VHH binders against Rho GTPase-activating protein gacW (gacW). Designs and how they scored, part 30

Target 1, 182 residues: Rho GTPase-activating protein gacW (gacW), of Dictyostelium discoideum (Social amoeba) (q54g18r699to880)
Amino acid sequence: VTLTDKAQINASTIELPPLVSRSIDLLMEQGISSVGIFRTCASATALKKIKTRFEAGEDIDLKAENVDVDTVAGVLKSYFRELPNPIFPENLHEYFFQAMRQSSNEEIIQSLKDIIDQLSPLECKMIKKLFHLLHLISLEKDVNMMSPENIAICWAPTFFRSFASELLPINSFMIVNYFDIF
Short names: E, the ipSAE of ESMFold2; O, the ipSAE of OpenDDE; V2, 0.75 times the mean of E and O plus 0.25 times the DockQ between their complexes.

## First folded at step 16 (VHH; framework vhh_7ubx_2)

Design w5 (at its last look DockQ between E and O 0.65; V2 from the best seeds 0.00; counts 0 for: pae E 4.3 > 2, framework grips)
Fold by ESMFold2, look of step 16:
Structure w5 (fold): chain B 182 residues (1-182), chain A 118 residues (1-118)
Amino acid sequence: as target 1 above (182 residues)
Amino acid sequence: QVQLVESGGGLVQPGGSLRLSCAASGFTFSSYAMTWVRQAPGKGPEWIAVITSGGSTYRDDSTKGRFTISRDNAKNTLYLQMTSLKPEDTALYYCAKGLYWEQYEDYRGPGTQVTVSS
């Protein structure tokens, strides 16, 4: 049983992994106004300590332990970075590129929705919650200094596991148009 | 093997300017986005600027107007022009292959030290 298969099985019992749900909840409450969120991160030592506890099966109450936002942001990114396959695997990348070549925003949005629908129910739930957070962060860019483009740079390599620069506009488009796509 | 070598760091007074260079080898430089990252003592790495293979640039919004990333594909060289330097800019500056270097430790250089102090 692969990590992806384990996530699928767990979705039939629990909707989101605790690491993902706890991290996003904390960041929605405490991270949206944080300057440089996802661009600056805590030291590797702080990240490793929290990661090790989650990997051991602990459901950490991040709020009760007052874990700082940069550590939580790093833990959240590491979860997606370490998936056996990226959330947007390579076989979907050409579909993303083709979607962005459509003639209108409405057609682009519909094409992106169709691609998102290819993901498993658990993956869809995770990215819907995650992109909601990313959208909210982008709305506060005058405070947190994280434009949609800056957020896209932080997350595109993790989402796509690719260094293709064409992925940046795709990721920023999905962040901006969250409510229409997700 | 990918090799990146940064240079141009040093000691500079507040308000000063520096131009960092990154010499690249072991890969097709013109085909990749390139990134500047910095790390201050005791802190995690901080992304600063990206330039795509096509020459489009993305900058950390908080440094808008002070740092300019550029590339010379004929010389396989990446640049960071820094102006109006502040003590907070004191850090080790690295170049990295790709959009963001944190995922692949093998794709960054050893860095060049920038120290801003009077």
Scores: ipSAE 0.270, ipTM 0.636, lowest interface PAE 4.3, mean pLDDT 84
Fold by OpenDDE, look of step 16:
Structure w5 (fold): chain B 182 residues (1-182), chain A 118 residues (1-118)
Amino acid sequence: as target 1 above (182 residues)
Amino acid sequence: QVQLVESGGGLVQPGGSLRLSCAASGFTFSSYAMTWVRQAPGKGPEWIAVITSGGSTYRDDSTKGRFTISRDNAKNTLYLQMTSLKPEDTALYYCAKGLYWEQYEDYRGPGTQVTVSS
């Protein structure tokens, strides 16, 4: 059993917050081709309603209720934004800078893999699922008008807080090279 | 305290041009990325252009061919040159410090109104 296999097994036993898992699942199904996804903001009222329900522990069927994809996207982004610590811990932010200084894409990818390996199992699982979604969205950029750079701008403040602007390139790189990194 | 003041908005006909300015104070302007954001009637705010402290630019595809973002660090001023304006460009345009326009409303100015109408 390879280390990779062990990590996968351990990750499978970790449950994501329902808000995260359900939101990403819905967006994978219905949000990928939505023009301006994560860039277009939903109403604050709509976001609050859904967030409140999740926080109350309600089992929301987002699909059955026909919740708007922009609302779901907003709920998802707000969840990560409102975490007490960024999903990429601040102590790891320097390593992202170091990754950007590498001379080849292969070296950058390896550096990013090393960073991801330092995440907690839950963080790792969340990030993997989220970046899978972001990658899929980026593939449909001709339809949804959301390039990797556009997506990165939307999420970088959430991922890197004070270093959002500086780490835009690596954030975009992570979205583009999802399959090689994760 | 971060202060941003947008100017240059107004009424323009379709196909027209407009140049927006943003005067910044209360922070080291040259050290931060700056963002232009707009909010159309009945819609939420959306970023349309970003310029980093190093001068790299990012633009939304809907405006990429028509709008140009630039900065003058000596004047602490951000610019948005708009060309080939369309009715759908009608919005309140904000200048924002960094990429935090969504999280911190106080990092935006009061905005300047752009109305494109025949």
Scores: ipSAE 0.790, ipTM 0.891, lowest interface PAE 0.7, mean pLDDT 93
ESMFold2 (binder alone), look of step 16: mean pLDDT 83; pTM 0.838

Design w6 (from v1 with A33Y L99T; at its last look DockQ between E and O 0.48; V2 from the best seeds 0.00; counts 0 for: pae E 5.8 > 2)
Fold by ESMFold2, look of step 16:
Structure w6 (fold): chain B 182 residues (1-182), chain A 117 residues (1-117)
Amino acid sequence: as target 1 above (182 residues)
Amino acid sequence: QVQLVESGGGLVQPGGSLRLSCAASGFTFSSYYMTWVRQAPGKGPEWIAVITSGGSTYRDDSTKGRFTISRDNAKNTLYLQMTSLKPEDTALYYCAKGTYWEYEDYRGPGTQVTVSS
């Protein structure tokens, strides 16, 4: 059972894939103070062990197993990187560029909300939870050394599946303005 | 296919300088972010500097003021100027296409930098 398919077992309430929800929950509790989170990597062996178990359908209790923060962060990033379609596919990129050309932050925020509303309910739920985590990490940059810009450099190519440099300020803007956009 | 070849590493005394180069081929170099990554023995890799296609740079604060990333798109070459080197800078340094430095196909084999007396 693919991790994406598990999220759709309840049509009236969208359930996140356990990999996504469990990883974000652990990082909310234990990862926000971790120096270099998402910038440093766990070993390939550690990542493979956890990914294999999730892919087999196991609902892993990451806290009970004391899985280290960098392993959980790597597993989470890998999930989004390996999606068949990126969260923000190329046909939306021009809309993001147009949103950033608005004359006020309030107009930019509303345009970004309109784009987010075009995503599937599952995608919206996933990115709302993920960007909440990224926002919280950015607020603790004096401890974890991860500014909104550094977080965006780690995540924008994964979210957009594109290396267009203009996407970096958009990603950092969404991280900073999380509560207004999501 | 992507090919990245690093050079310029070596043995240097503390306080010394090195200039690393990365020759790129097999992709449109000017369209991609480029990253310098280092990996000390027994540790995981970490990026230390990123330069975007537009020339904006992002770097780790621990190397701020000592390391400068740059690119020459006409020569398909990425650079890392390192100064005031410390023993803790000893590592394998490699360049990566984009920000996917964990993936072997997107990075070079690396050049060793050893800072010791």
Scores: ipSAE 0.199, ipTM 0.615, lowest interface PAE 5.8, mean pLDDT 85
Fold by OpenDDE, look of step 16:
Structure w6 (fold): chain B 182 residues (1-182), chain A 117 residues (1-117)
Amino acid sequence: as target 1 above (182 residues)
Amino acid sequence: QVQLVESGGGLVQPGGSLRLSCAASGFTFSSYYMTWVRQAPGKGPEWIAVITSGGSTYRDDSTKGRFTISRDNAKNTLYLQMTSLKPEDTALYYCAKGTYWEYEDYRGPGTQVTVSS
């Protein structure tokens, strides 16, 4: 049993915030083919309404309520952006830079795996689920016009804050190589 | 402190062209990515083009054939050449430092582009 397998087993007992889980699930179902997903932001008013409901602990059925996928996408991104710390902790950002300096894709992937293993179980579970979504979106780039690079542009500030621009390439790499990393 | 000032916006007819400029100061312009962003009425902001320090570009497909992003590092200026403008291009256009296009503190006040007959 690899360390990754053990981490996955432990993560399975951790519950994601409903906002994260439900938003990602809806987007996996309805958002993958949406043109410009995560690039086109919903209105601030629409986002606030949904966020307020989640924060209040309301059990929102996003699908049943026909909530717009761009609104859901905006809510999801906003959640991670507004975390007190980036989902990739700042103390790990240097390791992403080191990963970028590797000479082969295999070495980069291994470095990224090592970084992911340093995340908390909750962080790891959230990141895995989120990057799965982002990967799926990237696969439909011919339909939704969202290449891995386009997606990375949308999320890099949220993931890496101070190093968003510098780590943009590795963010794209992580989206493309999702199955090898996670 | 980061300062960005957009210019070149205005009223133009469909099919027309505009060239936007962004004057940057308060940071080493040549070392950073730069982004053009627009916000249409009733919509949230969206990035439309990104350019690296070396001149590589990322563009959305909706404007890729019509808009060109460029930069002059010697002048600390970012440009957006817009052609074949459409009514749906009507928006407030911002330039942003790096890829931080969603952060208001890294954007300029914007320049208004209105495409109308």
Scores: ipSAE 0.434, ipTM 0.752, lowest interface PAE 1.1, mean pLDDT 92
ESMFold2 (binder alone), look of step 16: mean pLDDT 81; pTM 0.819

Design w7 (from v1 with A33Y V50T D60A L99A; at its last look DockQ between E and O 0.01; V2 from the best seeds 0.00; counts 0 for: pae E 10.8 > 2, grease 24.5 > 24.2, placed apart)
Fold by ESMFold2, look of step 16:
Structure w7 (fold): chain B 182 residues (1-182), chain A 117 residues (1-117)
Amino acid sequence: as target 1 above (182 residues)
Amino acid sequence: QVQLVESGGGLVQPGGSLRLSCAASGFTFSSYYMTWVRQAPGKGPEWIATITSGGSTYRADSTKGRFTISRDNAKNTLYLQMTSLKPEDTALYYCAKGAYWEYEDYRGPGTQVTVSS
């Protein structure tokens, strides 16, 4: 069997890292109405305390410990920032740019789906859950003040590990069109 | 090596104005969006505004209508025009490349703004 086949078999039984699943679950429940979510930062001390416990293997019940939304948001963002490779690595960026040049939304969406299919099953599972959260936050922008564009400013450098301005509209498009792309 | 140097801070009275500058070098300034962030004593960093390479701006609600971000790509300089300053605007203000204000290698050392009678 190939390394790709082994990875696919393992991914069918994979669990999300507790840091990712617990953080997204808390934010889905308590963070959607939070003003400035992902834009406001918790202290470095608060983030390190929670991160260290997750990294040590603890499955923290964030709700029971009443961990504040901005700390959880910061922990989640730091996980993706600190991945050995970004979720959308540089070798895929030109494909993202090309996708946005298609003549119809349907073609753009299909091209983006094709790019996402290049990610590992674990990465796909993580970004499906994460972008669902980001989409829901964007629907409540009148309450939380986080438009798709504001969310993209906060997340695109983490997703792509790149500062190119052209990535902002791509990220916001993916947030808005979550159900069609993911 | 990213280099960012802020200037223009100081002591002002409530209701006053200041213009902050950020001189950038060590990267292609015109290709990146740039950000202003502030940090008040005892608090975490707070995003203030971002400007894209094409000049589109995004501003925090806490400062909307009072602070204006701008850039001069020919001079590799980022600006923050602040008006109607309040005591709660007292903070260290720093610029950052992109949205990496959490990482000191991607931000300047900052310039102090103090709003006091």
Scores: ipSAE 0.006, ipTM 0.298, lowest interface PAE 10.8, mean pLDDT 83
Fold by OpenDDE, look of step 16:
Structure w7 (fold): chain B 182 residues (1-182), chain A 117 residues (1-117)
Amino acid sequence: as target 1 above (182 residues)
Amino acid sequence: QVQLVESGGGLVQPGGSLRLSCAASGFTFSSYYMTWVRQAPGKGPEWIATITSGGSTYRADSTKGRFTISRDNAKNTLYLQMTSLKPEDTALYYCAKGAYWEYEDYRGPGTQVTVSS
C-alpha cells in the first residue's frame, strides 16, 4: 500500500502495518546474524501462511510462535514487493540518479535526505525502520555474509523495480550511510 | 488541506514571455519539492521542471533553454518564467506538490497558456 498523502501528518503518531512492524522487530532481535538473510526463504508454505494471517488482520507474535527468521524476512520483503507501487515512487527515481551524480558524499547524503523528505509520512517511517534493519545487518557482514552490496541486490528490485540494477550503488550507499541520511 | 493555485497564464504571441505563479498553502511549502507540468489538448501530462527546497532545479530538455523554475519560500510561491514561447507550448500548466506531479490530486486546477499569432 503506497500512500499518497496530501496532508502533513506527524510521523510519530503513525502506526506501521503489523506485518512490517512485527517482522522488522523480530529480525532486529533474531535475524541480524543470520547467514544469507533475505537471500533465501526457509519455506514458501510457511511464508504464505504467515502472510495470510497478517493479511487477515492478525497481529502475529512471531517470536512467541518461534517463526524462523528466513520466513519472516521473506514475508517482509514480499510485502514491499507486492505493493502496487514501489516504496520509492517512480517519480522520485530520477532524483536518486541525480544524487549519484553529486561530487561529494556530503552532497549525495543531502540529496538523499531531500528525497526521503518527499515521501509520505507512513512511507518515510517504514523506510527509516527498514533501512535501520538493513544497516544493522550490514554491520554484521562478516558473520551473516550480507554486505551492503548483497543486501542492496536483494532489495533493489523491490525499491526501484525497473531501475534496480542502475540504482544498486545508491541503494548500497543508503544502507551504509543510514545514520547520516535518516 | 493542500491548496495550489496557479496564475499568470493567458494569450501570448509567439516569441513572447509569461511568468506563472503558484500559491501554495496547507503544507510546509519550504520542505517540499515543487514541480511544473503541463497538459496540451489530446496529450498526457508533460513534466517541465522540479525545484528542491534548497533551490536546485531539474528541467526537461524540451523547455530547459526557455523556461526557468524558481521559488520563494517566504511567500509560499512557485514560479515559472517562460520565454521564447511557441505555439506548441499551448497547454494547461499545473503546479504540483513534490514529485508526485503525475497525480492530479497533487496539482492545482491549472492556468491556461495559449501561444498564438
Scores: ipSAE 0.060, ipTM 0.499, lowest interface PAE 2.4, mean pLDDT 91
ESMFold2 (binder alone), look of step 16: mean pLDDT 84; pTM 0.855

Design w8 (from v1 with V50T S53R S56Q D61A; at its last look DockQ between E and O 0.72; V2 from the best seeds 0.00; counts 0 for: pae E 4.6 > 2, framework grips)
Fold by OpenDDE, look of step 16:
Structure w8 (fold): chain B 182 residues (1-182), chain A 117 residues (1-117)
Amino acid sequence: as target 1 above (182 residues)
Amino acid sequence: QVQLVESGGGLVQPGGSLRLSCAASGFTFSSYAMTWVRQAPGKGPEWIATITRGGQTYRDASTKGRFTISRDNAKNTLYLQMTSLKPEDTALYYCAKGLYWEYEDYRGPGTQVTVSS
């Protein structure tokens, strides 16, 4: 997914990859209260099996097959990690740093909204759906033991790659303030 | 090349304490966050804690009250102080460069911690 897609894709007709949409849907349904969701890597073998099926274009019913939520979580994270470019393009990473330098939460939120608007329609749709899931998980932190910070630790390398450590706070902020940003 | 060597593991009784060390080389230690993870038998790697360059710590809630992460930049060493150890803490414990703890290339070979009566 590249920024050049923004001019060519109608947002209303954009479909998410089945791996992304189905994985997020299952996790929203069954994974929110899972202790340590995303903090534990799934079996490499189990993860590979599911990924291979999706890549083959198979219509997998994750729920019907009773695929465990940790495997699904691993599949989802692996998908974004293995993208040629981070889901937040590297050319936008500087703007995240600028957002962190704002003096108020309102200004930070506005900066982040501006960054999101620079994403392609597909990137935007994927990020919105993913962060919705992450936000919901964070709300259940007393049950699943996954605070916004914990979740941010798990995902920052995938989102920001070389700047994962430095942008960890803004990643956590985005999870907490999901409804104001997206 | 990144080199990480964990030490300090061993056999301990439930309720005991253990201090792990990680000696880092092949990169500017003080310029990176560092992370502890563990892998129990039959399970995948599990994140425990991260410490930033500036010393800010992020810890998993399940072990936060018992485990403390720290660093000594002058010694290029990362530490994990473990207290009130439980049998379920039995695992191979890894030190990882940055937040990239999911990648084996950024971890050491690990040190075994076994908690048993």
Scores: ipSAE 0.276, ipTM 0.648, lowest interface PAE 1.8, mean pLDDT 91
Fold by ESMFold2, look of step 16:
Structure w8 (fold): chain B 182 residues (1-182), chain A 117 residues (1-117)
Amino acid sequence: as target 1 above (182 residues)
Amino acid sequence: QVQLVESGGGLVQPGGSLRLSCAASGFTFSSYAMTWVRQAPGKGPEWIATITRGGQTYRDASTKGRFTISRDNAKNTLYLQMTSLKPEDTALYYCAKGLYWEYEDYRGPGTQVTVSS
């Protein structure tokens, strides 16, 4: 936890990093129907060009520049992949496993909500917006070819930084049940 | 320390078949999911299929019926059976430990598959 993160203690006043908010907004508008979104990525060179501009403090108007969907998708995933700590750190993984052992979906959902509430206000705000996008993508799987399971595969190493494949059904469950959990 | 070595690539005609192998060492192979990815020139990596340590498989819909992932834990080997190959399947194919194909330390150098008449 940085001093800057502690200074932003109220969730309602916390602003998302422009990279995250701009990327998710563009993908919600233009990316949901994109075949293979998050499964295929733009080249590392294309991603770095956009990331370097955000890191320099530029609030890029991705729509005005017609940045392609796969580049924006890759930039967004790269942001979470490169965080110092994963969004779902290892100390929470056993709680995720225990949540999925509950006897009903309603109990699983409540347990997952409790785990997510342990994240910082900034992290909560980011994952609520991100999982909203992932949920919308999963609803259009017949067009974009990205089932909840496929999305979960493509995001799990970024979210958890774990080799445990048992996290895959947890990830897909959170994507499917977005409105109940977040 | 972790080593992954792909083999079985080559030049094949459209409609042909190949079986790719990935020999693993330096870790307990049976304890991890394993993944096949491919990368065409000028493009980023593309996930193809994953098999869990328990044998459950996940695959992208675009390879329906054409690509089959499997593993042999006794031989520390991951396989990709490819059939009905198309020119758009031309790529460098590599295996990865777990779901970590975007991290070079967890993937092999790859084997080239070229589908051309």
Scores: ipSAE 0.264, ipTM 0.671, lowest interface PAE 4.6, mean pLDDT 86
ESMFold2 (binder alone), look of step 16: mean pLDDT 84; pTM 0.840

## First folded at step 17 (VHH; framework vhh_7ubx_2)

Design x1 (from v1 with Y58M D60A; at its last look DockQ between E and O 0.78; V2 from the best seeds 0.00; counts 0 for: pae E 3.2 > 2, framework grips)
Fold by OpenDDE, look of step 17:
Structure x1 (fold): chain B 182 residues (1-182), chain A 117 residues (1-117)
Amino acid sequence: as target 1 above (182 residues)
Amino acid sequence: QVQLVESGGGLVQPGGSLRLSCAASGFTFSSYAMTWVRQAPGKGPEWIAVITSGGSTMRADSTKGRFTISRDNAKNTLYLQMTSLKPEDTALYYCAKGLYWEYEDYRGPGTQVTVSS
């Protein structure tokens, strides 16, 4: 069992914020084939209402309430966007650039694993679950019209903030190679 | 302060063409990617095209093949060439600094495009 495996096991006991876990779960069920998912902004009012309820600690059944997948997608992205720091903070950006300079996909993947290992256990768990969703969405690109590149355009500003444009390729790569990285 | 001013919108018939422009100021234009966004009536904003500082482009599938994004760094201007316009393309069109199209502060006031027979 690698150190990474042990870290993953320990992370299993960490609870995700309900907003994150429930939103991702709902999107995995209902959002994968949604045309242009994450490409459109939801109603600000609808998004705010759902966010407020989560923040209040309300047990929201998104499925039972038939909350629109674009609203849920907006809520999910807004959570990461509103973090004090980007989930991939500035101090890690150089490592992402170094990863992009590797000569093989295997080396890139290893570099990315090393970067992810620098995140907190909670951050690792959130990112793993999120990128699983994004990967699944990318697999349905012929239906939902969301290629890995399109998904990267939608999320890179949220993930990186600074240098988001420059890091689009590696973000797309992370989505495509989810199973090898995470 | 970031300033973006879109122009070139108007009324056009289906199948027609328009060229939008975005004049940028208040930041080093050539150092940033730029994004075109649109918001149709009753819908939320959506990105439709991105061009990096190096000139690489990514486009939404909904507009791919019909719309072309380009830039002139010497003029601090972003362009969107629209062809084969459809009624579904009716929207307020915005340009945005970088990929931050969801932030109102990084968008212009928009230019209206109406496609109608």
Scores: ipSAE 0.203, ipTM 0.646, lowest interface PAE 2.2, mean pLDDT 91
Fold by ESMFold2, look of step 17:
Structure x1 (fold): chain B 182 residues (1-182), chain A 117 residues (1-117)
Amino acid sequence: as target 1 above (182 residues)
Amino acid sequence: QVQLVESGGGLVQPGGSLRLSCAASGFTFSSYAMTWVRQAPGKGPEWIAVITSGGSTMRADSTKGRFTISRDNAKNTLYLQMTSLKPEDTALYYCAKGLYWEYEDYRGPGTQVTVSS
């Protein structure tokens, strides 16, 4: 059993926050074809109403309430944006840069896996589910207008909390190579 | 303290052109990526183009190449050249520091572009 296998076993026993799981599930079902998903935003009023209910502990049935895709997308981004620490904190950024210096995609992928394995089991489970969604969106870019690079522009500031645009290629690489990294 | 001031907006006819400018101060402009963002009435913001500190550009796939972002680091100025303007391009246009286009603290007050048919 490798350290990676142990981390995956632990992650499978943790329940995701309802905001994260409900939002991603709805977006996988209804958001993949949405033009400009994550790039175009819902009204601040709609976003605040849904966020407040989740923050109060409510497990909202977003599908039953017919909450629109852009509101759900905004709620999901806000969850990660408002974490006390970013999902990829500053002390990991140099490791991400070093990973991208490897000479082959296989080496880059393995280095990225090693960095991801340093996250907590809950963090790993959340980003595995989230990057699955981002990958699926990127596969339909001709319909939704969201290439891996466009998605990275929407998410890199939230994932890294950094002004470094050099993180964009890293983010898009992880979206494209989801199945190999996560 | 970061300051961004947009200019160059106005009323244009469909098919027309405009060049927007963004004057930047309070940070080392040449060290950061810059973003153009727009917001139509009653809608949330959307980013439309990004230029890295090194001059590489990325655009929203939906713009169809009608908009060109550029920068002049000697003048601390960001530009958006818009051509073949359509009524759907009517919006308030902002520049943003880095990729923080969703954050009001990193955007300017905007310049209005109105494409009247």
Scores: ipSAE 0.428, ipTM 0.767, lowest interface PAE 3.2, mean pLDDT 87
ESMFold2 (binder alone), look of step 17: mean pLDDT 88; pTM 0.881

